# Ledger of designs, part 22: VH-VL binders against Protein Skeletor, isoforms B/C (Skel)

Target 1, 133 residues: Protein Skeletor, isoforms B/C (Skel), of Drosophila melanogaster (Fruit fly) (q9vgy6r287to419)
Amino acid sequence: LAFEVRWAVAGESIVVQLVAKLEPNHYMSFGISPNKNISQMIGADAVVAWVDPQTGNGFATDYFLEGKAQCSGGRGACPDTKISEKTNSIRLLNAAMVNGYSIVTYQRSLAATDRLDLPISITGAESVVWAIG
Key: E = the ipSAE of ESMFold2; O = the ipSAE of OpenDDE; V2 = 0.75 times the mean of E and O plus 0.25 times the DockQ between their complexes.

## First folded at step 10 (VH-VL; framework fv_ifinatamab)

Design r6 (from k2 with heavy chain T102E; at its last look DockQ between E and O 0.53; V2 from the best seeds 0.00; counts 0 for: pae O 5.4 > 2)
Fold by OpenDDE, look of step 10:
Structure r6 (fold): chain C 133 residues (1-133), chain A 119 residues (1-119), chain B 106 residues (1-106)
Amino acid sequence: as target 1 above (133 residues)
Amino acid sequence: QVQLVQSGAEVKKPGSSVKVSCKASGGTFSSYAMHWVRQAPGQGLEWMGYIIPIFGTAKYNEKFKGRVTITADESTSTAYMELSSLRSEDTAVYYCARDYYEYGYFDYWGQGTLVTVSS
Amino acid sequence: EIVLTQSPATLSLSPGERATLSCRASSSVDYMHWYQQKPGQAPRPLIYDASNRATGIPARFSGSGSGTDFTLTISSLEPEDFAVYYCQQYSSYPYTFGQGTKVEIK
């Protein structure tokens, strides 16, 4: 299992690139922990990403991880927009399938743009969350 | 003030290649993506592709079937667009256009580079 | 690709009149932008994300719409507003432009 995360700060934004060899119907996820000191899934602000191997289309969805349960009624691990309207803060920049690896590049603001986002500090330590499944 | 200055006009033969440059000034080159858009005489705008300089990652319009190569040099704040196997229908003004990540639209444009392909 | 169809192709108006330009997408679009282009010049941004005016754009320019239908409105045309206007979607690859609407003086 290999999961590569690359990032760069660009102005008031951060550009993130996720790379993993995903099995069919699998996703890769990367996000910010609500706890600066430990990786904590619950309460995390994460992006769930995957690439359609047939079309090459990429997807990067803004998630809030209220719980580990599958999203239901806006509760659990849900896309932000299912919890509250107009709370998508993720902009997909690029996506590709190269040698079986899914590559998704997205942009987000360093600052939180809504109540479901966590800000990213460029001067202090951050704890991150990630998953493949 | 942000400026994008492109290289001069080109006259090329069919089958050859052209490389257009776009030098950015007045801003942080790594803070935005650089797109290339062309416009045939009297026609509309056509997106060719773009590059994310900080990663060197490029995305292309598949219409060009691999004839386009976009590169960037952060040290000189310059983006390049190379189009190979030129044909007459490639005659157009080629623009570089900056995409500031915070907004996701082309906020600054180069002055354009006319590329004429003729036998 | 997402095809953007602008209408009308040409809009002939006089200074002071209201201009309404349409852009229809073949499929739903999340990000729609508008650009203005004058002869011999590069395009310049007017509206981004359907309804936000770009920096330095006068208040007489406004944008609206969502999904597949978008509109650019010039409340009262100024002499410098006669140009070609393009819509552009930034939602799906390849990014595409409308064919343009020419706003010309009557």
Scores: ipSAE 0.030, ipTM 0.707, lowest interface PAE 5.4, mean pLDDT 92
Fold by ESMFold2, look of step 10:
Structure r6 (fold): chain C 133 residues (1-133), chain A 119 residues (1-119), chain B 106 residues (1-106)
Amino acid sequence: as target 1 above (133 residues)
Amino acid sequence: QVQLVQSGAEVKKPGSSVKVSCKASGGTFSSYAMHWVRQAPGQGLEWMGYIIPIFGTAKYNEKFKGRVTITADESTSTAYMELSSLRSEDTAVYYCARDYYEYGYFDYWGQGTLVTVSS
Amino acid sequence: EIVLTQSPATLSLSPGERATLSCRASSSVDYMHWYQQKPGQAPRPLIYDASNRATGIPARFSGSGSGTDFTLTISSLEPEDFAVYYCQQYSSYPYTFGQGTKVEIK
């Protein structure tokens, strides 16, 4: 499943485009790791985005990712990831579905994203987290 | 300072097309959404659509139903709006305008291009 | 689409008077903006996000409102303020503008 992220700085903002083939009722996420040197989903600021194939509407919402230290069962410890919705001003700019690819373009302020770096490809991301779900 | 300079006025016959240019200078071009807004003589403002040049993705007002094509050329920092199958009611001043993003307002506008459609 | 209805269509006032312009949306709006346009010129940004003055806009301009009802106020009209004022929304596409309120000299 290919997942492409493109972004650029625009004054006080960053614009981001997420592209992926999503199965029905699935979403893309892309965020900044709390540790600049290691990709770490727990404690990350992430944008969750998707396109409703029925309505054509797009969605992009900022989240803070959390987890529990313990899991239930006879195995070792398992994190229980918790997603907390952040107060932020993510602005959805465009959403489309083209040849089965969901495409979501959004904007956010650089002040709210002080962990972001210069334009990069996330094929080999560092200090960046992403997921499909 | 950002400046948007549009191509000159055009007189067109019904059924033809027009392509208006908008050249940006004094700031970043590729990452800002460039919108097109028209204003018929003595009338209000009507949003037509936009493009984000670096992504090449355009969004259109459905009112124009495929008659409008918005493109951009990053190498010349120029956005274009082409309106086809012109009718007399397409007579208007066409503006390009830059999306600031923080709140979605248009912070810089071109000077406008008058397109007159008449036989 | 969200329809913006401005009232009144025309305000005839003298310099020094207070102008109050209304913009009503057909449904709730997240972001409402105001523009000033003089004859033969492009619109100029005036107020963004209901109440914030754009760069270089004098303090006599103020905006207020939320939801569906928004107001632009000019506390003491100057000669250069006689123009047409448009509200503009972003909550859903297409972006829409009000039909304008002309503020003209009495």
Scores: ipSAE 0.246, ipTM 0.713, lowest interface PAE 4.6, mean pLDDT 79
ESMFold2 (binder alone), look of step 10: mean pLDDT 91; pTM 0.939

## First folded at step 11 (VH-VL; framework fv_ifinatamab)

Design t1 (from r5 with light chain Y90W; at its last look DockQ between E and O 0.78; V2 from the best seeds 0.00; counts 0 for: pae E 5.0 > 2)
Fold by ESMFold2, look of step 11:
Structure t1 (fold): chain C 133 residues (1-133), chain A 119 residues (1-119), chain B 106 residues (1-106)
Amino acid sequence: as target 1 above (133 residues)
Amino acid sequence: QVQLVQSGAEVKKPGSSVKVSCKASGGTFSSYAMHWVRQAPGQGLEWMGYIIPIFGTAKYNEKFKGRVTITADESTSTAYMELSSLRSEDTAVYYCARDRYQYGYFDYWGQGTLVTVSS
Amino acid sequence: EIVLTQSPATLSLSPGERATLSCRASSSVDYMHWYQQKPGQAPRPLIYDASNRATGIPARFSGSGSGTDFTLTISSLEPEDFAVYYCQQWSSYPYTFGQGTKVEIK
């Protein structure tokens, strides 16, 4: 049903909380578009997150999306999108399941942390991308 | 400059509860994680958990098995740690500490609150 | 849980001497930090992310290491440096600290 993103800036970091009701083997994602004025998936720094309903363990992995295609399948990421896992540029802070909702909280630097990260502007508007798959 | 000022020392009986406060000033409260760390006499430091006040989410060290509750009040810039079912081994100095998020180290610490649990 | 083992437990040294403190992790860690604690005081941030000095920390303090082995060095001890030093990691929960190294006057 609902997908909620909450965030706050703390010094040189942004703390993000993702909340969604996920079906088994589905995920939620949230990222910063490389185009500051519009939202686009290609070239985005995205975090893909989920909670294992059996263990309650959370997962959050950042991806750099290198392709774009019109989605026609059931998942959020399109088949011809190349997803390259990045080096560890985020830190998982918390994960929980509440009333069937998955809640993942993570931290990310506002500045780029490796070659695939995009810097986050604290003074300008940022375009974001999101998906459930 | 950020300051963390904790409530005063307490003497408690086994089986009771204690609630320690940590008031932040001189900086942003709601978006930073506030951690609780304790130090038993002659022992090292032990992480208990944290809260991110703006989200209201808390994470706990499993060692305490639901005996610890961490809360925050944004209107007073105050975090709280409550430890229940106290035992003599819970005698310690309890610190609040602010997580900078960058790298996961504690950049500001409260002065500590001695909690003594004795029969 | 990542266990941090500090060595030695105690360093007995004189002012002007070099102190070398070790912290070994039970598995590889992403971030290692060091704190100084004097009697009756809260821990003071000293070194973050293995080698960066915290605000106001003098140059005689340096840190190094990666993976599982980390070192804090005090190049020339001053009287105010006699204290207990703790390492701390965050790579997975829970946050853990080493048991401390006491640097005391001989």
Scores: ipSAE 0.241, ipTM 0.716, lowest interface PAE 5.0, mean pLDDT 80
Fold by OpenDDE, look of step 11:
Structure t1 (fold): chain C 133 residues (1-133), chain A 119 residues (1-119), chain B 106 residues (1-106)
Amino acid sequence: as target 1 above (133 residues)
Amino acid sequence: QVQLVQSGAEVKKPGSSVKVSCKASGGTFSSYAMHWVRQAPGQGLEWMGYIIPIFGTAKYNEKFKGRVTITADESTSTAYMELSSLRSEDTAVYYCARDRYQYGYFDYWGQGTLVTVSS
Amino acid sequence: EIVLTQSPATLSLSPGERATLSCRASSSVDYMHWYQQKPGQAPRPLIYDASNRATGIPARFSGSGSGTDFTLTISSLEPEDFAVYYCQQWSSYPYTFGQGTKVEIK
């Protein structure tokens, strides 16, 4: 299992590129931990991404991880928009599948844009969360 | 102050290719997407594609069906747009434009490069 | 692709008058931007995300709208405002522009 995360800061934004060889119907996820010192899933601000191998369409969804359970009624690991309207802060830039590897590139603000976002510090250390599933 | 300076005007024959350059200065180059937009004489604006230099990731308007290639040289802070199999309809002013990312609009533009395709 | 239709094609007005420009999208748009282009120049950002003035843009310029209908308003035209205005969407690829509205002197 290999999961690569690339990033670059551009002004008030960060561009992130996720690379993984995903099994069918699997996703890759990367996010910011609510605890700067440890990787903590609960309370994390994460992106869930995947590429449709048939269409080539990519997806990058803004998630808030209230819990580890699958999203139900806006509770659990949910897309932001299912918790509160107009809280998507992720901009999908590009997606591609190359040699079986899913590559998703997205942009977000360094600052939190809503209550479901966590800010990213460029001067201090951040703890991150990630998953393949 | 960010500036985008493009290469000079080109005159090309149908079937040939053209490569336009866009050199950035006054700011970070590698992390910002650089777009290419063209404008035929007396017409509107048409988006062609972009590149994120640091990743080498490019995206294209499928309308051009593989005729467009966008590249970047981080060492010189220069983006390139190559258009092959030129047609008379490709006669236009070609602009490079930087994506500021926030809200996804183009905050800085090159001065434009006129490409004339004529037999 | 999302088609943006601007109206009117040409708007003939005098300095001091109010200008109202429309941009209609073929489907709902998340982000709509406006650019100004003067003859022989590159476009420059005017309004971003429907209603925010870009850096250095005078207060007489304002934008509004959501969904499929957007409006650019110039409260009182200055001589330097006579130009072509384009709307541009970022909801889906490809990026698309309106065909432009020319604001000319009457």
Scores: ipSAE 0.908, ipTM 0.952, lowest interface PAE 0.5, mean pLDDT 96
ESMFold2 (binder alone), look of step 11: mean pLDDT 92; pTM 0.937

Design t2 (from r5 with heavy chain Q102K G104D; at its last look DockQ between E and O 0.30; V2 from the best seeds 0.00; counts 0 for: pae E 5.4 > 2)
Fold by ESMFold2, look of step 11:
Structure t2 (fold): chain C 133 residues (1-133), chain A 119 residues (1-119), chain B 106 residues (1-106)
Amino acid sequence: as target 1 above (133 residues)
Amino acid sequence: QVQLVQSGAEVKKPGSSVKVSCKASGGTFSSYAMHWVRQAPGQGLEWMGYIIPIFGTAKYNEKFKGRVTITADESTSTAYMELSSLRSEDTAVYYCARDRYKYDYFDYWGQGTLVTVSS
Amino acid sequence: EIVLTQSPATLSLSPGERATLSCRASSSVDYMHWYQQKPGQAPRPLIYDASNRATGIPARFSGSGSGTDFTLTISSLEPEDFAVYYCQQYSSYPYTFGQGTKVEIK
């Protein structure tokens, strides 16, 4: 399991790169837990990302991890969810497959752009939530 | 204030390569995408690709068929664009431009570098 | 890739007149931007996301539109507004520009 997260502040946004070796129909995610003293997957503000190996298209969406999403598939993130650019305060910047590694680069605003997103704090202690599914 | 200063004009022969530099000052370099855009005679603008210096990976316009390489040197705050196998059709002014994240427009542009490809 | 077609190719107008520039996309786009370019200069951002003025852009510049049809309006042309104007989509790769509309002195 090789999962790498790199990130940096760019003005009012944060730029994030996720790298993982994924099996087909799997995804990677990175988020900030709303419970800063307790790390948990449910209730976290997360970005779910993957690369379609057939088309090379990348996907990234801001996903509230409170349980079953509106898309089909059960509890947690749904692999069938398509994203639109700037929906869920996320902008996909790049996607690639290199030696079987999926690489997704995206930007996220430092403040929520819609009502359902949790803000990302750039100061203080934050709990980090991550998963590969 | 952010400023992008590009290398000087170049005259190149067909089949050769050119490497244009873009030095940033007055702001954060490493976390901003640096794009390259060219303008051939006839006033069109053509997006070539970008790099985010801190990550070191680049995205390219497929039109260039792997002839373009975009790199960055964080220690000098300089981005580079190298175009190989030059043709006369590659005669253009080449610009670097910084991505204004969130709004996704290019907020700062270099002054441009004229590359002339002639025999 | 998304092709942007600007019309007209040239607008010949006098200072004080209203300029209306059109940009049509070959498929729907969410993020359309406008740039101004004067001879010998790099492009300057004018309008982002169809209708928002970039930093330092005078109020006489406005933009509108959605989907495939977008408009840049200059309400009262000043002498410094005679230039070439480009629309640009940022919604899908490769990012593309329109071919430009030249606004020139009549």
Scores: ipSAE 0.158, ipTM 0.688, lowest interface PAE 5.4, mean pLDDT 77
Fold by OpenDDE, look of step 11:
Structure t2 (fold): chain C 133 residues (1-133), chain A 119 residues (1-119), chain B 106 residues (1-106)
Amino acid sequence: as target 1 above (133 residues)
Amino acid sequence: QVQLVQSGAEVKKPGSSVKVSCKASGGTFSSYAMHWVRQAPGQGLEWMGYIIPIFGTAKYNEKFKGRVTITADESTSTAYMELSSLRSEDTAVYYCARDRYKYDYFDYWGQGTLVTVSS
Amino acid sequence: EIVLTQSPATLSLSPGERATLSCRASSSVDYMHWYQQKPGQAPRPLIYDASNRATGIPARFSGSGSGTDFTLTISSLEPEDFAVYYCQQYSSYPYTFGQGTKVEIK
């Protein structure tokens, strides 16, 4: 039940690697809290990631967590693109499954690229959100 | 002003490999994806793959089925594209191109490298 | 992969005339870009994200469209505008280009 997050700053961007042993049809999620002092899910800018164990294909979807409910009509925990067009700011770099562990590596801008993104400060403290489900 | 300068023309035999270089100057190298795009004579453009130098991970067009290897040397701001098991159909001008994050369009291009594969 | 079909293949016009180029995608795309290529040169960015002119591109160039249908318009052709134009999409890997439209002088 371990969830590991690795990251490295790359210029104006950050590369993030998520590692977890996921059950079938499960995902791992990691994001930035809208509150710098506490982990707050509502309003968070998160990535939802998983690997298809059959194909080896990886996925990293840009989410905005307006609520805890499943996405419906662009409300709730939704992919950015379901809320507003052309708001995906996540670049999938690599995905693999090794020894049952799903490994997804993606890149995002440190700065917000649209209204659904939260910026990441490399000098100040940030609070993060994460989930396995 | 960002400039991409590629290595010179190559003439290769079928079955051999070619490695083309692309040196960047005038801007940041490590954090931008460097793409490779080729163009057969009188034909359109075909995307081959890209690399983000600082991370070293490349993304490939699966059409090439492992024949393409893209690498980067941050110390020299140079990207490389190696194509193995060359065929006559691989005869083309090969371009390196840098993208802009977010939109993923190619804002800067190298001058191109002609690779001719003939027996 | 997403296939981009450009039309017409060749467009023969005179300077001063209006040019309309079409790019149709086999499925909906998030980002569509246009490039201009002249003989013996590398492509250069023309329009990005359907309707934004790249740096240094004259106002006579404009782009429009969404989903699967995109259009590049040159309001009044200049002699230097005779070239091949390519559309390019990013919605999913791999990146793909249209086959190009050649704008030639009549």
Scores: ipSAE 0.056, ipTM 0.741, lowest interface PAE 3.5, mean pLDDT 92
ESMFold2 (binder alone), look of step 11: mean pLDDT 91; pTM 0.938

Design t3 (from r5 with heavy chain T57I; at its last look DockQ between E and O 0.76; V2 from the best seeds 0.00; counts 0 for: pae E 4.6 > 2)
Fold by ESMFold2, look of step 11:
Order: structure tokens, then C-alpha cells, then sequence
Structure t3 (fold): chain C 133 residues (1-133), chain A 119 residues (1-119), chain B 106 residues (1-106)
């Protein structure tokens, strides 16, 4: 039942694996808080990921989270919550569904490549955010 | 400087298996996807699959399902590709190639391993 | 599966001439790469993400295109440029290559 994140540096990129048992049409997200001293969902730079249980296809999309971050990437409505899709700085590497667990592996740049991507530090601690929605 | 060194050429009979090695040096091994690409004589390039050693994740071209196994040994920085139930059309040069990730192109390639399957 | 069709199959030119190679995808791709391969050698990256030169690639090589239609241009052929050129899509699995365009001396 746990949400697991694994990652490693590969040159100018970071490769990340997200693992969670998701309910149908739900997603997992993982990102960097804009305030390094406080983990906060609003204003976070996050990857939203899921696996389509019917096809086994995976999805990983880079979002800038506005408002309440528990809303799915394209599911339902949340009061005062918006999800702003950013340019694709994310490449899906692998996706699978195993015993009800969704497993998504992706890469992203350590440096920001567009206006809404926040740089990832490789030398210091980062504040992170996560959610299942 | 990253270098990929592959095992030597092999001659095999139909129905047997071959296992080609690819040893990486001069860089990080475990976090990079290592891909396998083959080229039959006088033909183009065909992607076979990859492994990400640190996650133990392999992905295969479905055309080879059940015949290809890709593995890695982090302690020796070596990736392996095993192709079973060999056929004459599997005669090819087999390359390993490293996925750079940033933009996703293959930045370093092994020298290639010729596998000849004779009837 | 995305099919890449390269044209022409063979391009016969003299040194100093301009070469234009085409790669057409069966559906839209996000990333298209180009590789050069000489006899007895592994492929070498030339152009990544349609238009960016890989490390150590001379300025005479350029790439362009988006969606389904991509072009590799060699502005003035040098003797070392006579080789086979492959396009490769990085958009979706399985990764695929074009069948190649051979650039040969006329």
C-alpha cells in the first residue's frame, strides 16, 4: 500500500520510479516544493503519473500545481484548485501494472528547461511534495 | 570517457542460444538504460529492448517476446542480451548502446558482436 | 509502432555538393534523431531532437522538421561524409529506425 519513490542521477538527468497501489482513474504525483524550507502543495513543480489498467499504457506529465493538489490530472473538479500543464520536460521510460500496483519510471532534466520547471539541486537537500488523488 | 566493450563473435546452430556481453567503463553504469540494437547483413537497425540496472527494469520489443532476455550485473558494470531459439534470420551484428536520457538519443555504442547462425 | 520511411534510398553526389535526406514518420513524433554509420563501424549520433548537433559534429550537418516530416542536410559534402544515414524516433516504444539513406560518391 505504500507510496515508494526511487531515483538516481544519470549525467544531466535524474531517473525516477514511482510505485503505488492506485484506485481506478487515480494518479500519483511527486515533485519539488518551491519553498525549500516548507513542503507545500500549492506552487509545486510535480510529475503526475498513472497507468491505464485497460491497456497497460503509462503516462507521466509535468505539471505546475495551483490550488489544492489532491485533484487528479484530468479527473473531477476541486474548489479553488487548478492544474496547469507545463511543457514536456519528462520522458516516460517504463510503465507496468503488477498485482494492482502502478509502476512508472521516467526521467527529467536536473536543470529547468522551460518557464515552469524548477531546477533540481544535486548537491543539497530538496523539499519534496507527493500526493495520490 | 565512456566506453562499451562487447564480447567476441559467435557462430551458432539453429535452435541454440547466444548471450552477448557489454562491459561499460569510464562512467556511471547502473542509472543509465542500456539498449540492444541489431543489424542483419546489408540491413538497417532494429531495436530489441533495454535494461535500467539500478531498478532492474527491462523492456522488450514485442517482436522478440519469449526469445530475448536482457540482464545486468552492477558489480562488473556489464549488461547481457540472451537470444534463444536461434534462426538463420537472427544472423546479425548486435550492438549495445547507452541511453543519454536528455532528449533520449544513444550517445555511446559498443563495437558490435557478430552472431552467425548457420544451418 | 511508428514506421520511419527514408528517401531517397541512395543519393549519389560529388564532394562539395549539398545533400538533402528525408525521413517521414507514420505518425507524429516528439523526438527524431539522426545517426551516421560507416562500413564496419557502429552508428554515430549526428543530430538529436530534430535540429541539435551531437558533440563533435561539424557545422555542415543540420537538421530540421517536426511532426512527421524531417530533413537532414549536409551543406557541402566531405569525403568522410559518404556513409549510410539513419533516422530514429524516440517518441514511443518500440523505438524504430528508418531503413537508411546511403550517400555515395557519384
Amino acid sequence: as target 1 above (133 residues)
Amino acid sequence: QVQLVQSGAEVKKPGSSVKVSCKASGGTFSSYAMHWVRQAPGQGLEWMGYIIPIFGIAKYNEKFKGRVTITADESTSTAYMELSSLRSEDTAVYYCARDRYQYGYFDYWGQGTLVTVSS
Amino acid sequence: EIVLTQSPATLSLSPGERATLSCRASSSVDYMHWYQQKPGQAPRPLIYDASNRATGIPARFSGSGSGTDFTLTISSLEPEDFAVYYCQQYSSYPYTFGQGTKVEIK
Scores: ipSAE 0.266, ipTM 0.722, lowest interface PAE 4.6, mean pLDDT 80
Fold by OpenDDE, look of step 11:
Structure t3 (fold): chain C 133 residues (1-133), chain A 119 residues (1-119), chain B 106 residues (1-106)
Amino acid sequence: as target 1 above (133 residues)
Amino acid sequence: QVQLVQSGAEVKKPGSSVKVSCKASGGTFSSYAMHWVRQAPGQGLEWMGYIIPIFGIAKYNEKFKGRVTITADESTSTAYMELSSLRSEDTAVYYCARDRYQYGYFDYWGQGTLVTVSS
Amino acid sequence: EIVLTQSPATLSLSPGERATLSCRASSSVDYMHWYQQKPGQAPRPLIYDASNRATGIPARFSGSGSGTDFTLTISSLEPEDFAVYYCQQYSSYPYTFGQGTKVEIK
């Protein structure tokens, strides 16, 4: 199991590329921990991404991880927009399937754009969360 | 400040190809998407595609897919747009434009390159 | 693709008058931007995200709207404001522009 994260800072934004060989109907996730010193899932601001191998369509969804449970009624690990309207802060730039590897590239602001986002510091250390499932 | 300088005007025959360059200075090149937008004489603006140099990722307007190729040279901070199988309808001013990313708008533009396609 | 329709096609006004430009999208748009283009020049950013003035843009320019209906307003036209204005959306690929509104001197 290999999960690769690439990134580049562009002004007030960051471009992130996720690479993994995903099983069918699986996703890859990457996000910022609410604790700068510990990788903490609860309270994390994460992106959930995957590529449809049949269509080639890619997806990058802005998530807030209130809990580990599947999203229900806006509680749990939920897309931001299911918690509060107009809180999607993720811009999908590109998606591709290459040699069985799903490659999703997205952009987000370094600063939080809403209450469900966590800011990214480029001068200090950040703890991150990630998952494949 | 950021400046985008494009190559000079081109006159081409139908069926040929043209390659326009856009050199960036005064800012970071590799991390920002460089877009190409064209404008036929007396007409509006048409988005062609973009490239993210650092990742080598290009995205195209499907209207041009197969005819347009967007590339970048990070060492020279230069983006390129090549359009093949030129038609008279491809006569236009071609602009490169940088994407600020935050809101998906173009904050800096090249001066434009006129490409004339005529027999 | 999302089609942006601007109206009117041409707006003839005198300096000092108020200009109101419309941009209607064929479907809901998350981000709408406005550009100004003068003859022989490249477009320049004017308004981003519906209502924010780009760097160096005078206060007489303002934008509003959401969903499918957006408006650019020039409270009092200056001689240098006579130009073509384009709206542009980023909600889905491909990026698309309106056909433009020409603000000309009466």
Scores: ipSAE 0.340, ipTM 0.816, lowest interface PAE 2.1, mean pLDDT 93
ESMFold2 (binder alone), look of step 11: mean pLDDT 91; pTM 0.934

